# Ledger of designs, part 16: VHH binders against DExH-box ATP-dependent RNA helicase DExH16, mitochondrial (SUV3)

Target 1, 187 residues: DExH-box ATP-dependent RNA helicase DExH16, mitochondrial (SUV3), of Arabidopsis thaliana (Mouse-ear cress) (q9smx1r213to399)
Amino acid sequence: LVEDILKVTGDDVEVHTYERLSPLVPLKVPVSSVSSIKTGDCLVTFSRKDIYAYKKTIERAGKHLCSVVYGSLPPETRTAQATRFNDETNDFDVLVASDAIGMGLNLNISRIIFSTLQKYDGSETRDLTVSEIKQIAGRAGRFQSKFPIGEVTCLHKEDLPLLHSSLKSPSPILERAGLFPTFDLLS
Key: E = the ipSAE of ESMFold2; O = the ipSAE of OpenDDE; V2 = 0.75 times the mean of E and O plus 0.25 times the DockQ between their complexes.

## First folded at step 18 (VHH; framework vhh_sonelokimab_d1)

Design w1 (from q4 with S102V; at its last look DockQ between E and O 0.01; V2 from the best seeds 0.00; counts 0 for: pae O 11.3 > 2, placed apart)
Fold by ESMFold2, look of step 18:
Structure w1 (fold): chain B 187 residues (1-187), chain A 122 residues (1-122)
Amino acid sequence: as target 1 above (187 residues)
Amino acid sequence: DVQLVESGGGLVQPGGSLRLSCAASGFTFSEYDVGWFRQAPGKEREFIGAISWSGHDTWYAVSEKGRFTISRDNSKNTLYLQMNSLRPEDTAVYYCAAGEYVDFLDFESDYWGQGTLVTVSS
């Protein structure tokens, strides 16, 4: 009950620490033009208007089609966009997304490209935190996937120092509450 | 002069079908996302669905799932709406619209048509 949860004694907290099994490579060179976009790229930006502007710019170059993911998309649409990006049988091989890419989606991302390291948080424009940068960048690459080595860079040279400094910082300790493992129901 | 001209409206019985067309002129149609809206008597204009400039993305209002199909033919500068299984509540003026920047959640139109009336009545 609520009273038991508030007691200092009797709170069980499980701390989960995960080590990355696949490498993440911070690149020293920014993406210099739309012609440098390649299959498996995820361009990260932080407004819907910018997402659709980048999507249209990339598609007009004629080499890629873009899926989009952001937090206000309906869940069904967000899942369909992610599935389309992962599907190697079509030309939707680039993703333009917000930080919502960490919202429980399976995305086969080869390279994360930050369009900016700032975002509007509802009251002011601020730098991304180290934790935010690591969370987003860590979406590149997966052990036992098409892209086992993840890359990360920026559109702008001026952002690379903050990106690199942030990736060298220690990860914050994550506090998780867990009871028993859950398993997928097989059918 | 920019024009969007809807056609194909009329009177149909419940359960019937209509195909609406929107002919575009005076702008580069193939560079615009285009879509359909409707306005029933006494109600606000509502979004039906849209199709991207290249035709590769389509999206629809949830209420119209499965009954309406949007398509475009860039060689004819024409947007289409196929409407099936029509109901009396589909009675409205139907408008086409074009926007250079259109996302899946809202439609900021640069251009509007004048509308075509669809009446669904027994």
Scores: ipSAE 0.371, ipTM 0.710, lowest interface PAE 3.2, mean pLDDT 81
Fold by OpenDDE, look of step 18:
Structure w1 (fold): chain B 187 residues (1-187), chain A 122 residues (1-122)
Amino acid sequence: as target 1 above (187 residues)
Amino acid sequence: DVQLVESGGGLVQPGGSLRLSCAASGFTFSEYDVGWFRQAPGKEREFIGAISWSGHDTWYAVSEKGRFTISRDNSKNTLYLQMNSLRPEDTAVYYCAAGEYVDFLDFESDYWGQGTLVTVSS
């Protein structure tokens, strides 16, 4: 569908197929406190405000420093943030990010933590789609890395059913496509 | 056959110390987070703290003045709870648990010990 739309508009499209080679484990419990944050964690949220709020909260605890990744960052800055996060010689061992983590970055993420499974789409707040959840969750764990098994969970237990059901579901056929506000436009 | 067996409980005076152990068997201990809970008579079970599979990370729900310290020895398949400056209100049955992740929420999939009684009394 996306290819068809882009063909009509005359835009070029590059399709990337990814095959996961390492297991992804949906956790049955949430991350319930900042003290439960671990090295290699990536907290995913969908506003710049929340990204920096969580960064501040996590760093205030004095155990971790956070790198940040979101869409409006210059590409070189995103790369630098990713490099810093992956660098085991520093204290920046936690990542707070939007779904921009899927934008071609190499990230050694051990565990994905969804701060929410809802997103403002420009008109209303909706649940993330199965595809969105799988794409984000799939960033946890890397084949032949220090994190051969990725983990995924939520901050809130209420989100666990949707997370688990989504990860167990087959990827839906794309029937609709539209323009959504970028992360940069969200408050 | 997964098994967690707590030991070290007993009677202790206020201000005293006690070290609990949890011996694990029947699963790859080093691949699981493990933690401690307790349940006092007439009260709900409450989370004490947990330690990551690697032992590199610990987190506590009740960390008043660092009285409680959790550690593990993966070579011995054993979880420890060091309790200092014990108070009468610490009287409870103490349980160890293992799982993919251990926090204040107890889920069906977690493995649990039978518990060991700690009584703090003068």
Scores: ipSAE 0.000, ipTM 0.252, lowest interface PAE 11.3, mean pLDDT 86
ESMFold2 (binder alone), look of step 18: mean pLDDT 84; pTM 0.848

Design w2 (from q4 with S102M; at its last look DockQ between E and O 0.30; V2 from the best seeds 0.00; counts 0 for: pae E 3.2 > 2)
Fold by ESMFold2, look of step 18:
Structure w2 (fold): chain B 187 residues (1-187), chain A 122 residues (1-122)
Amino acid sequence: as target 1 above (187 residues)
Amino acid sequence: DVQLVESGGGLVQPGGSLRLSCAASGFTFSEYDVGWFRQAPGKEREFIGAISWSGHDTWYAVSEKGRFTISRDNSKNTLYLQMNSLRPEDTAVYYCAAGEYMDFLDFESDYWGQGTLVTVSS
């Protein structure tokens, strides 16, 4: 569609596509039980202690094995964990991870599940920003993959309103773009 | 009551091999992640690697890749470390440790062994 507009105006056909992100479906029901964990799930949490606690809890239910990803893992280990999660030939079909899931990893995630919408940032425990929520949730689903449509939800019902409102909000970058003309007037 | 007892240490020539064992008692070994650490004289304690409660996952320090193998036998309440191609730099006291969760970056383990000395010398 953008290509057609440029052709009508006579401009050079130099199209940068931003349609490579998969569709994302915010779910209305939380994942409140280990029995509702399924293949391709990524449970997002924000401490190493919680990552390993959730991994053990999920594995003790006996239906899934979990790979883990977090920022302090050595790069080779992170890559091996990601490869194992993507490999359809084994039982390591669930991921428990931090927001480091976007650090250059190829991950075939079907559903993002936020264990919490708060994180400790080194100084205080705070809510995730809209940008952080969108970035993490956007990892669900992959164009041209096993999971072309991504889902996102929370572990806890009380977190769903913030998740849904965040996903509907305009991008913080788009919101600030409207402010730039105003800042120019200050000069 | 709770005990972790390392064995299998000793004097070994460079290039040699040793197998360390850690016998556990006084707790439910099969519910704990377990691992190996070492400490050379005057050095800080160094993580070697760990194995999950079920045995499905192993983690190794990058520096020990390929020379050391961690395993466990939950039926015998025993953790093992197979060390091959030993070097003088491997001389240290080797400790086993157990924790409910593997957070070895902070070295927070619930139980520690007393250690077994490994000396690699010609």
Scores: ipSAE 0.320, ipTM 0.622, lowest interface PAE 3.2, mean pLDDT 80
Fold by OpenDDE, look of step 18:
Formats: C-alpha cells, sequence, structure tokens
Structure w2 (fold): chain B 187 residues (1-187), chain A 122 residues (1-122)
C-alpha cells in the first residue's frame, strides 16, 4: 500500500502552469531494471519510505547517486536537493521524488519514471488523475535545456496503458491543489 | 538482541568540543540510516542529524548545522557525533537512533539508545 505523504497545513501553496514547448515522448517499454536507470532520470513515487527505498536500491548498483524531493522537506532542503541533482559536476545524477516535482522546482529531468500510477489520497488508493499524470510527466525535458526532449515511462508494464491514455487525453480543469507540510528539522 | 549504546558524554566547558559514539549490535548496522537526537530537561526531544546507510547523505537540524558533524563507520558498527563550540543550551541527553529509510525523522525509529548526558557548564 502506497501511503500519501502529503498533509494539509496552513502553508501557502503556489500553483504553476507551464506551456509545453518541447516534445514529450511516452515510451512503449518500461524501465525494468536498475541497470536501465540513466543520468537525468527521475523516479516518481508517493511515499517517503518508497523514495528512500528506491534511492537505496539505485545507489546499491553503484552507477548513480540519488537526490530526493518530497513535500515534507523544508524548502531550503528541496532547493539544495534540486541543485545537487542539476549539478553536472557530481555523481548525483538521478532523482527520486514525489509529485512535489510538479510544484515549480527547477529540475533538469530527462526522463520521468512512474513507479506507480496509484497513490493513497488519505482515504483510499486511487489512480492518478489525468491532470496529475500530465503535470508530473511534463517535468521531463524543457525547451532550450540540457534535455530538449523529455521521456516518460513506468517501472511496470501494466501501468503503461493508463500512462499513454492519460497523456493523450485532454487536460482537465485542475481538480485540487495539495498542501505540503514543512519539516523544519532538516537542512 | 538489538542494542544502541551511546558513549562519550560528560561535562564540558562552553566553547569546548565533545565526540559522542553510538555502538550498534544485534542488527545489520550498515543497512540502516542512523541519527542523533537530544532531549533537554523540560523540553521535547529534538532532531540533531542523521546519516544514510552508505554515508552518502547527511542531514542536520538547521540550528546545529556547522557545529555538529555526523559520521559513521560501518566496519565498526558505530555512529559518531562531533560537537564543536558547545553552548550551555546544548546540555541534554543525547540519543542515537536507527531506522530504515529515514523513518526515524518522524520519531518512529526502529531502535533507540538509552542516551548519554552532555553537560555544558562553566
Amino acid sequence: as target 1 above (187 residues)
Amino acid sequence: DVQLVESGGGLVQPGGSLRLSCAASGFTFSEYDVGWFRQAPGKEREFIGAISWSGHDTWYAVSEKGRFTISRDNSKNTLYLQMNSLRPEDTAVYYCAAGEYMDFLDFESDYWGQGTLVTVSS
């Protein structure tokens, strides 16, 4: 069971919308192994535990180090993690993150990899909405960036149909906005 | 049986330094993220810092960053806390904790030590 790490707080949330100016390519095959992880990859999951679990798994392979981004991180920590991920001079060339990446962080992501297309929303485990999928997937690649073409795929083949159908669907009106708690213990 | 045993605590003057150790046994230390907490009299337990299983990542409380350094030696099953420029307000019982996937950051660690007292006083 994937647990939602998002909590409702009194914090202000800024919603950013972007116009896609560069191609986003949905892949027809999943990332089926850690060995298939590449520089610029962002593995998306929806629990802190899973984030660190995947980070550990990836780093154990010895080819990549991972930065992490999730909502409960202090803003300065998120920024530091993003900066580290974007820094081409270090070995932290993979990101493991929640949907917090969709909140306007500057991330040079080449490929988005959904670990799952379901999440626990505080009451039940549900599929991600089309909007959620598009917002997250849209973080891959940017116009006039290091990765002009973004890619998006899943860890599991069975998630590909939902991914592809969602990306082909018209963008719905924003249904909800999440509030991320501040975690002031870390820096 | 799982054990975390802190050591190195004691009396130190303001401005002094102290190095705490946490000896782990009874579990695969190298597979756990570990960290330090402290609790002063009449105050809540607070996070100091943590280090990932591999040592690749360290986390610090904002208030303590720069003065405290956390390290680990997996070959010795030991966690360290180097404390410099100590202040009277650093007086507390210091605890080491171990958990998987940084879950102890929410004070839900798998294992806790008994603590070691650090007193900073003239």
Scores: ipSAE 0.576, ipTM 0.799, lowest interface PAE 1.0, mean pLDDT 88
ESMFold2 (binder alone), look of step 18: mean pLDDT 86; pTM 0.862

Design w3 (from k1 with Y56H; at its last look DockQ between E and O 0.14; V2 from the best seeds 0.00; counts 0 for: pae E 3.3 > 2, placed apart)
Fold by OpenDDE, look of step 18:
Structure w3 (fold): chain B 187 residues (1-187), chain A 122 residues (1-122)
Amino acid sequence: as target 1 above (187 residues)
Amino acid sequence: DVQLVESGGGLVQPGGSLRLSCAASGFTFSEYAVGWFRQAPGKEREFIGAISWSGHDTTYAVSEKGRFTISRDNSKNTLYLQMNSLRPEDTAVYYCAAGEYSDTFDFESDYWGQGTLVTVSS
């Protein structure tokens, strides 16, 4: 599908396939409090407003500072945020991000925490697809890294069934493709 | 009960230096970002700077960057503000606060001190 879209636009495409070499562990318990946030956590949400709200909440607790990544950030800013997040010499050891974490950024994420499994897609609020969930969750853990085992969970217990079922499900055929959220979509 | 108690204020000549301290009690100091504000007569309270819980990260208002240095000693539950090259316009009541860490320290901080007066005058 992506190739088809790019053919229409006349753009060259380089396809990269990745194999996960490290295990991903779906947790059976949510991260239900800010005090449970730990180094390497990436809290995933789908609006800029929520990103900064969670950033504020986490930082207010005092134990962590947050880098932020979302689609409308300039690429150089996203890179800087990622670099800061990965930097062990500072307190920016938590990431609050949208699905932009899949934009080819080098992120040393230990645990993905879904704030929600729903997002506004420009027309309605919908559940994340299995593919979306897997793609985001797959950002946790890196082979031969500080966090060889990735973890994934939710803020809300009620989201865990969907998370678990999605991760156990086979990946569906890609039927749609879109651009990362713009400023308007995140605001 | 929570307390933030500023000290070290006083009269200083222009170009002089002063070190303020803020002694915290009644809460887990090491789990909070802390910072400094000041309020001059007839002016709004303004942010000076903040320091993360561990002290690894600091942020300053642009106007005070380079002259003021914020540090903390979690073993003593104390926040410091080193002020150098003081100017008459630095005359204000200086407040210690505890709360979130951000580029600007939130005015809605969890805890505030009573303030200490700094007067810069020849």
Scores: ipSAE 0.030, ipTM 0.469, lowest interface PAE 2.6, mean pLDDT 86
Fold by ESMFold2, look of step 18:
Structure w3 (fold): chain B 187 residues (1-187), chain A 122 residues (1-122)
Amino acid sequence: as target 1 above (187 residues)
Amino acid sequence: DVQLVESGGGLVQPGGSLRLSCAASGFTFSEYAVGWFRQAPGKEREFIGAISWSGHDTTYAVSEKGRFTISRDNSKNTLYLQMNSLRPEDTAVYYCAAGEYSDTFDFESDYWGQGTLVTVSS
């Protein structure tokens, strides 16, 4: 229903879904400290070097292990990484990934965290489109999954306005005790 | 300077065991994935296995069939390879390696040791 309304108003934004049955909650606080990483997080970035740098940073804090997904991994490896992330019996409970997370993998993601809203597309560095942001953010939460309510935020507060305007949320309220943003971990 | 120094090689009988060590210096060892390779004379270098920077994840080449165990001690900046049930075809120079932006399943080496010779013969 919401996607049909957007089409009728003549917006230049193209969307791929007609209705989301599970809530997607855009958070107002960035993740700026390793202590704010939690089980079910997917940190999205757009280079192999950054994927491994973030994985190292998160694992060094000692509370989480990370699975990894990016486009140049062989398909069997991507499937094994996804299976490990979904498996609640081990400590690999955080994912660090590129936008390849949409490549037919079943991923039980609780919260999407954008490390940046820019990517290199083979010709230039550009902002993600509204459609790309919505498709990536929409991977958080799934009807009949472990995480039916999806959350989305950024590492950097400077990216939150673009994230929020791209999602055009009806302002759902989500109460989160114990989260305190800092910017000294990743800056 | 970055240094990786293997030790513990030598002559061993078939069926025996050997423990290799790799002492690391000149870099923050706990920030690197580290691994073992070997090269027999006239053969290509062969991946044995790797262990993540924290030690929580390991990957072994399928050819090892559970005979080898990789471990690390970040407080001593040391990587280990325990080799059991050794066979003559395990005769090779054994190298340790470190990769800064690498993992156990996609291991790419930035630094190499000079190697330690393991000879398995009756």
Scores: ipSAE 0.308, ipTM 0.632, lowest interface PAE 3.3, mean pLDDT 80
ESMFold2 (binder alone), look of step 18: mean pLDDT 77; pTM 0.785

Design w4 (from k1 with Y56H T59W; at its last look DockQ between E and O 0.23; V2 from the best seeds 0.00; counts 0 for: pae E 11.0 > 2, placed apart)
Fold by ESMFold2, look of step 18:
Structure w4 (fold): chain B 187 residues (1-187), chain A 122 residues (1-122)
Amino acid sequence: as target 1 above (187 residues)
Amino acid sequence: DVQLVESGGGLVQPGGSLRLSCAASGFTFSEYAVGWFRQAPGKEREFIGAISWSGHDTWYAVSEKGRFTISRDNSKNTLYLQMNSLRPEDTAVYYCAAGEYSDTFDFESDYWGQGTLVTVSS
């Protein structure tokens, strides 16, 4: 028998701020069905259990395989998962990940899909902040990549108002820094 | 009823080749990743390799790289294992499995075959 292997390392958090030169398009329709998952999608969720549940659900539909990234993965494994997601020559063309997707990984994400706009932060379940939403959504699209235009949406239509209002709000980080814009230029 | 039936096992000389087949029925074969395992007498079952639902991606145990080729034909619901340059340590019962890929490249099997014996001996 093949046994399940879980390697646990300490969580490493690294914040990278850079200028966004590509558009980020907030979609008006949720991705409410597995049939709407596309190549280059990153489904964001905030527990390891949910990561594997979504991975199983997506793969059972038989059209995609999922790479996974979360904070407690060993660094070598996170790198291998990212490399596999970026490689156009295989079926691992969807990513299911936590907010750890910014841990120094180069990820060619076409569309960010929030499974929820709430997370457990170690003490309580709370809404994501505007800054957290913008940081995660900003991972969609990459200037000079195969996905230069990034899209963002949710699984549930009930979350779209908060997503859209958050993307329109001035970022406390952007407002104070002035150098690293994170929101959509669409009017 | 779900069935995975291996065939093509037998006696082969060292350095020889053998092609195993695994016929699947009772489930939608094209929606599963499929793979091969083997178990030598007195040993734990060993992963050989797997192939994605579409056939675009294959993974092999490092020790078998270059000698074994996994393929599938979704129109026939059949998984294949081509084994070349066989050695006496390849003697084992070979099993096919259908399942899904786990979080760290491990194959999580939902369905197992009954096995076919491969003996490599002069």
Scores: ipSAE 0.005, ipTM 0.221, lowest interface PAE 11.0, mean pLDDT 77
Fold by OpenDDE, look of step 18:
Structure w4 (fold): chain B 187 residues (1-187), chain A 122 residues (1-122)
Amino acid sequence: as target 1 above (187 residues)
Amino acid sequence: DVQLVESGGGLVQPGGSLRLSCAASGFTFSEYAVGWFRQAPGKEREFIGAISWSGHDTWYAVSEKGRFTISRDNSKNTLYLQMNSLRPEDTAVYYCAAGEYSDTFDFESDYWGQGTLVTVSS
């Protein structure tokens, strides 16, 4: 969809091929409790409503504050949220985000937690593609960073098979960079 | 019926302080971000600051940071604006607002008060 939009507008797309330098560890157990949320976690979901619901739930536990990132945020707001999440001097050490984290943001994420592996794409609710799962999961861990080893898991154990199978699949050849997609439906 | 009712406005001298209150009713106050805007005569409405539902997160317009402090008491369904070191240019109608989402509060709010006039003059 983003590619189609960019083609219509004539905008340039910078495509990069990346090789992951740091290991990504798919966990065999879910994060089944809000109490198990830890510093550097990024909970991924695909609606604004759910993002703020999770944020509220997490913050009510009194251990973490949450920054939020999703596609419909103004760019400056997204940047501010990312900066706040990355700032070790505050208590905003958890991120609740959509797949917007997959493109154009510098986020110091330790662990990705998929709240779901399904999303509404504007017409139907579908499973995430292997590419989508890998793009999102790949945001965990950064080479020569605070979290050199990334982890990825789900809230629900039922989603683990799809997560694991997706991560074992061949990596996508091309990654998009330099543009932020705004097609996610978070209203 | 949803209501936001501002109070505490009035005349104050330059350098003075004023505390505004906003009493909310008709909705679940504790689930909304709330904040303050103001509009001076002949000017556009401008964002002052806001506070998240829990009070853990506050953010302000760059121009007002340091002089104004926003707080809330969810047990009283009340929003506060502490204004210090007031200037003549702070003269405006101050509005209370509530929005479901804190991150977009300054762009989109669901409910608005009728406003309270603050006049800073010697």
Scores: ipSAE 0.024, ipTM 0.383, lowest interface PAE 5.4, mean pLDDT 86
ESMFold2 (binder alone), look of step 18: mean pLDDT 79; pTM 0.805

## First folded at step 21 (VHH; framework vhh_sonelokimab_d1)

Design x1 (from q2 with D33E; at its last look DockQ between E and O 0.09; V2 from the best seeds 0.00; counts 0 for: pae O 9.6 > 2, placed apart)
Fold by ESMFold2, look of step 21:
Structure x1 (fold): chain B 187 residues (1-187), chain A 122 residues (1-122)
Amino acid sequence: as target 1 above (187 residues)
Amino acid sequence: DVQLVESGGGLVQPGGSLRLSCAASGFTFDEYEVGWFRQAPGKEREFIGAISWSGRDTWYAVSEKGRFTISRDNSKNTLYLQMNSLRPEDTAVYYCAAGEYSDYLDFESDYWGQGTLVTVSS
């Protein structure tokens, strides 16, 4: 859904705006090491053990503290973790999470980093589906937030081809969408 | 030789306070998540709460009513439990524990202390 930018000089014209999916930029370079983690990053993995292992590894590098989100956390705890991640006044500025990051939480994620494109689904370890990849990657960036343009990449170069091909697959909900500010005249 | 040694237990009246310490030796204390458990007579051991290796993150069991505070001092290899507003049902043996692979829902202990008895009665 593309919307033309309107400029109005000398007239009162209402501008219709659409809330659109945030722009998503698939990066061509992996995060080469945990030391390249930045404020606003969400490292995605798919087991509790890996979540806490990555949290500890990132924190040991000494530059960040990590909040965590995963599906088996009690709802109040998930909300507190999300609030802590969004809070710019503390050191908990990186998130390590599972695909549960979409469970009704507002998360100001700048960059999604897939630690792996596989998950254990309760029966087997399998590749993520295209839909799963797109839904998780789409959590990066928010229109009208501090991170309006989201980035996505992987820890491992070997995963980038699948990530990129999955993001190019047709899906009206998760396709890369251009969102142009329609309030430039009003800003 | 790995050791976790609790101290500070004893008899205290209801409404009172007590501070437990756990002195650690024989392992790299600042690489471990550390926490507190208790076991009342006739009950199973229950998790109280834990604190991350750096001391920057703490978490508590839902049964905790905000009366207990966990802290650590890595320069002294010591874990603490401050207990306030004590009640008779807090009577238990209190254990410290250390684990490398712990999370908010499941404290996976590699090492245990011998315990210190806390008795709350009038």
Scores: ipSAE 0.492, ipTM 0.773, lowest interface PAE 2.3, mean pLDDT 82
Fold by OpenDDE, look of step 21:
Structure x1 (fold): chain B 187 residues (1-187), chain A 122 residues (1-122)
Amino acid sequence: as target 1 above (187 residues)
Amino acid sequence: DVQLVESGGGLVQPGGSLRLSCAASGFTFDEYEVGWFRQAPGKEREFIGAISWSGRDTWYAVSEKGRFTISRDNSKNTLYLQMNSLRPEDTAVYYCAAGEYSDYLDFESDYWGQGTLVTVSS
C-alpha cells in the first residue's frame, strides 16, 4: 500500500492522504533537448526566474506554449493557468512549475521533468528529499484521465540515479500519488 | 512615476508600412523585457512580440512573424515596432508593455502604455 500526503492550502492548511491508482514509470533517459518536449509535459524547477526562462526557451521553439504555476501566484491566477493547461482546445500543452503543483491543483500531467533535484531551502542548496521527489513525481498520470500512465525523468542524466533511487520501492511502477481535490476546495 | 507612451499610430492603406514607438520613463528600462500587444474592437488583447532587455533576442506571435519587427534603443528608453504589409485586420489599438518576463498571453506585465490607434483602410 503506497500513500502520498498532500497539503491543501487556503485559509487553513489541510493534509490529505491519497492512493495512486495509476502506474508511474521512471524513465531511463533524460529529456535533453527542447525538441523532446511533448504535450502534457510539466517541467519542474524551483525559482520564478527559472520558470519563466524555461517557458521562453520552450515557446521560442515554436511547437508549444507554456502555462506556469508557482506558489506566489494569486489563487485565481493559478486556477486560470491550470485550466488553460488542461484545455485541449488550445496550444498551451506544456506546464512549467515549481513544487506548487503538489498543493492540490488539478493538472493533467503526462510526464514530470525535473530540471534539477536540488533547491535552496532558505539556508542552503540541498538535494530534494525522497518525499519531495515522490510527491512531485506523483503528479504525473491520473486514473481515468487523459494520461492514465505517468512518466517521470530529468533534464540531466546525472540526476537520474537520485531520481531512481528515490522512487525505488517494493512496487516501483505503482507508486503512491495524490488524488487532489477540486479547485472548489482550494481557496 | 512610471510611463509608457506609444506614438506613431494613424491611418494607413493596405500594403503600407508604419513604425510605432514607445517611450519609457520612471523605471530602469534596460532591465525589463518589453513588447507589443494589440486589441481590436470587440476582441481580446493579443500578443505581437517581445524583445529581451539587451535587445539580443526577439520573439513573435506566429501570425505576425515576418511582417513585424521589434527593436529597442536602451540609450533612448524607446521600444519600436516596424509593421510592414499591413492589412485591414491589423486595425487595432497597439500597446507597449514592460515586465520582467514576456508571454504570448502576458497578463503579468508590470507596466502598460495607453495605446496608439492604427487603422488600415483603403
Scores: ipSAE 0.007, ipTM 0.250, lowest interface PAE 9.6, mean pLDDT 84
ESMFold2 (binder alone), look of step 21: mean pLDDT 81; pTM 0.815

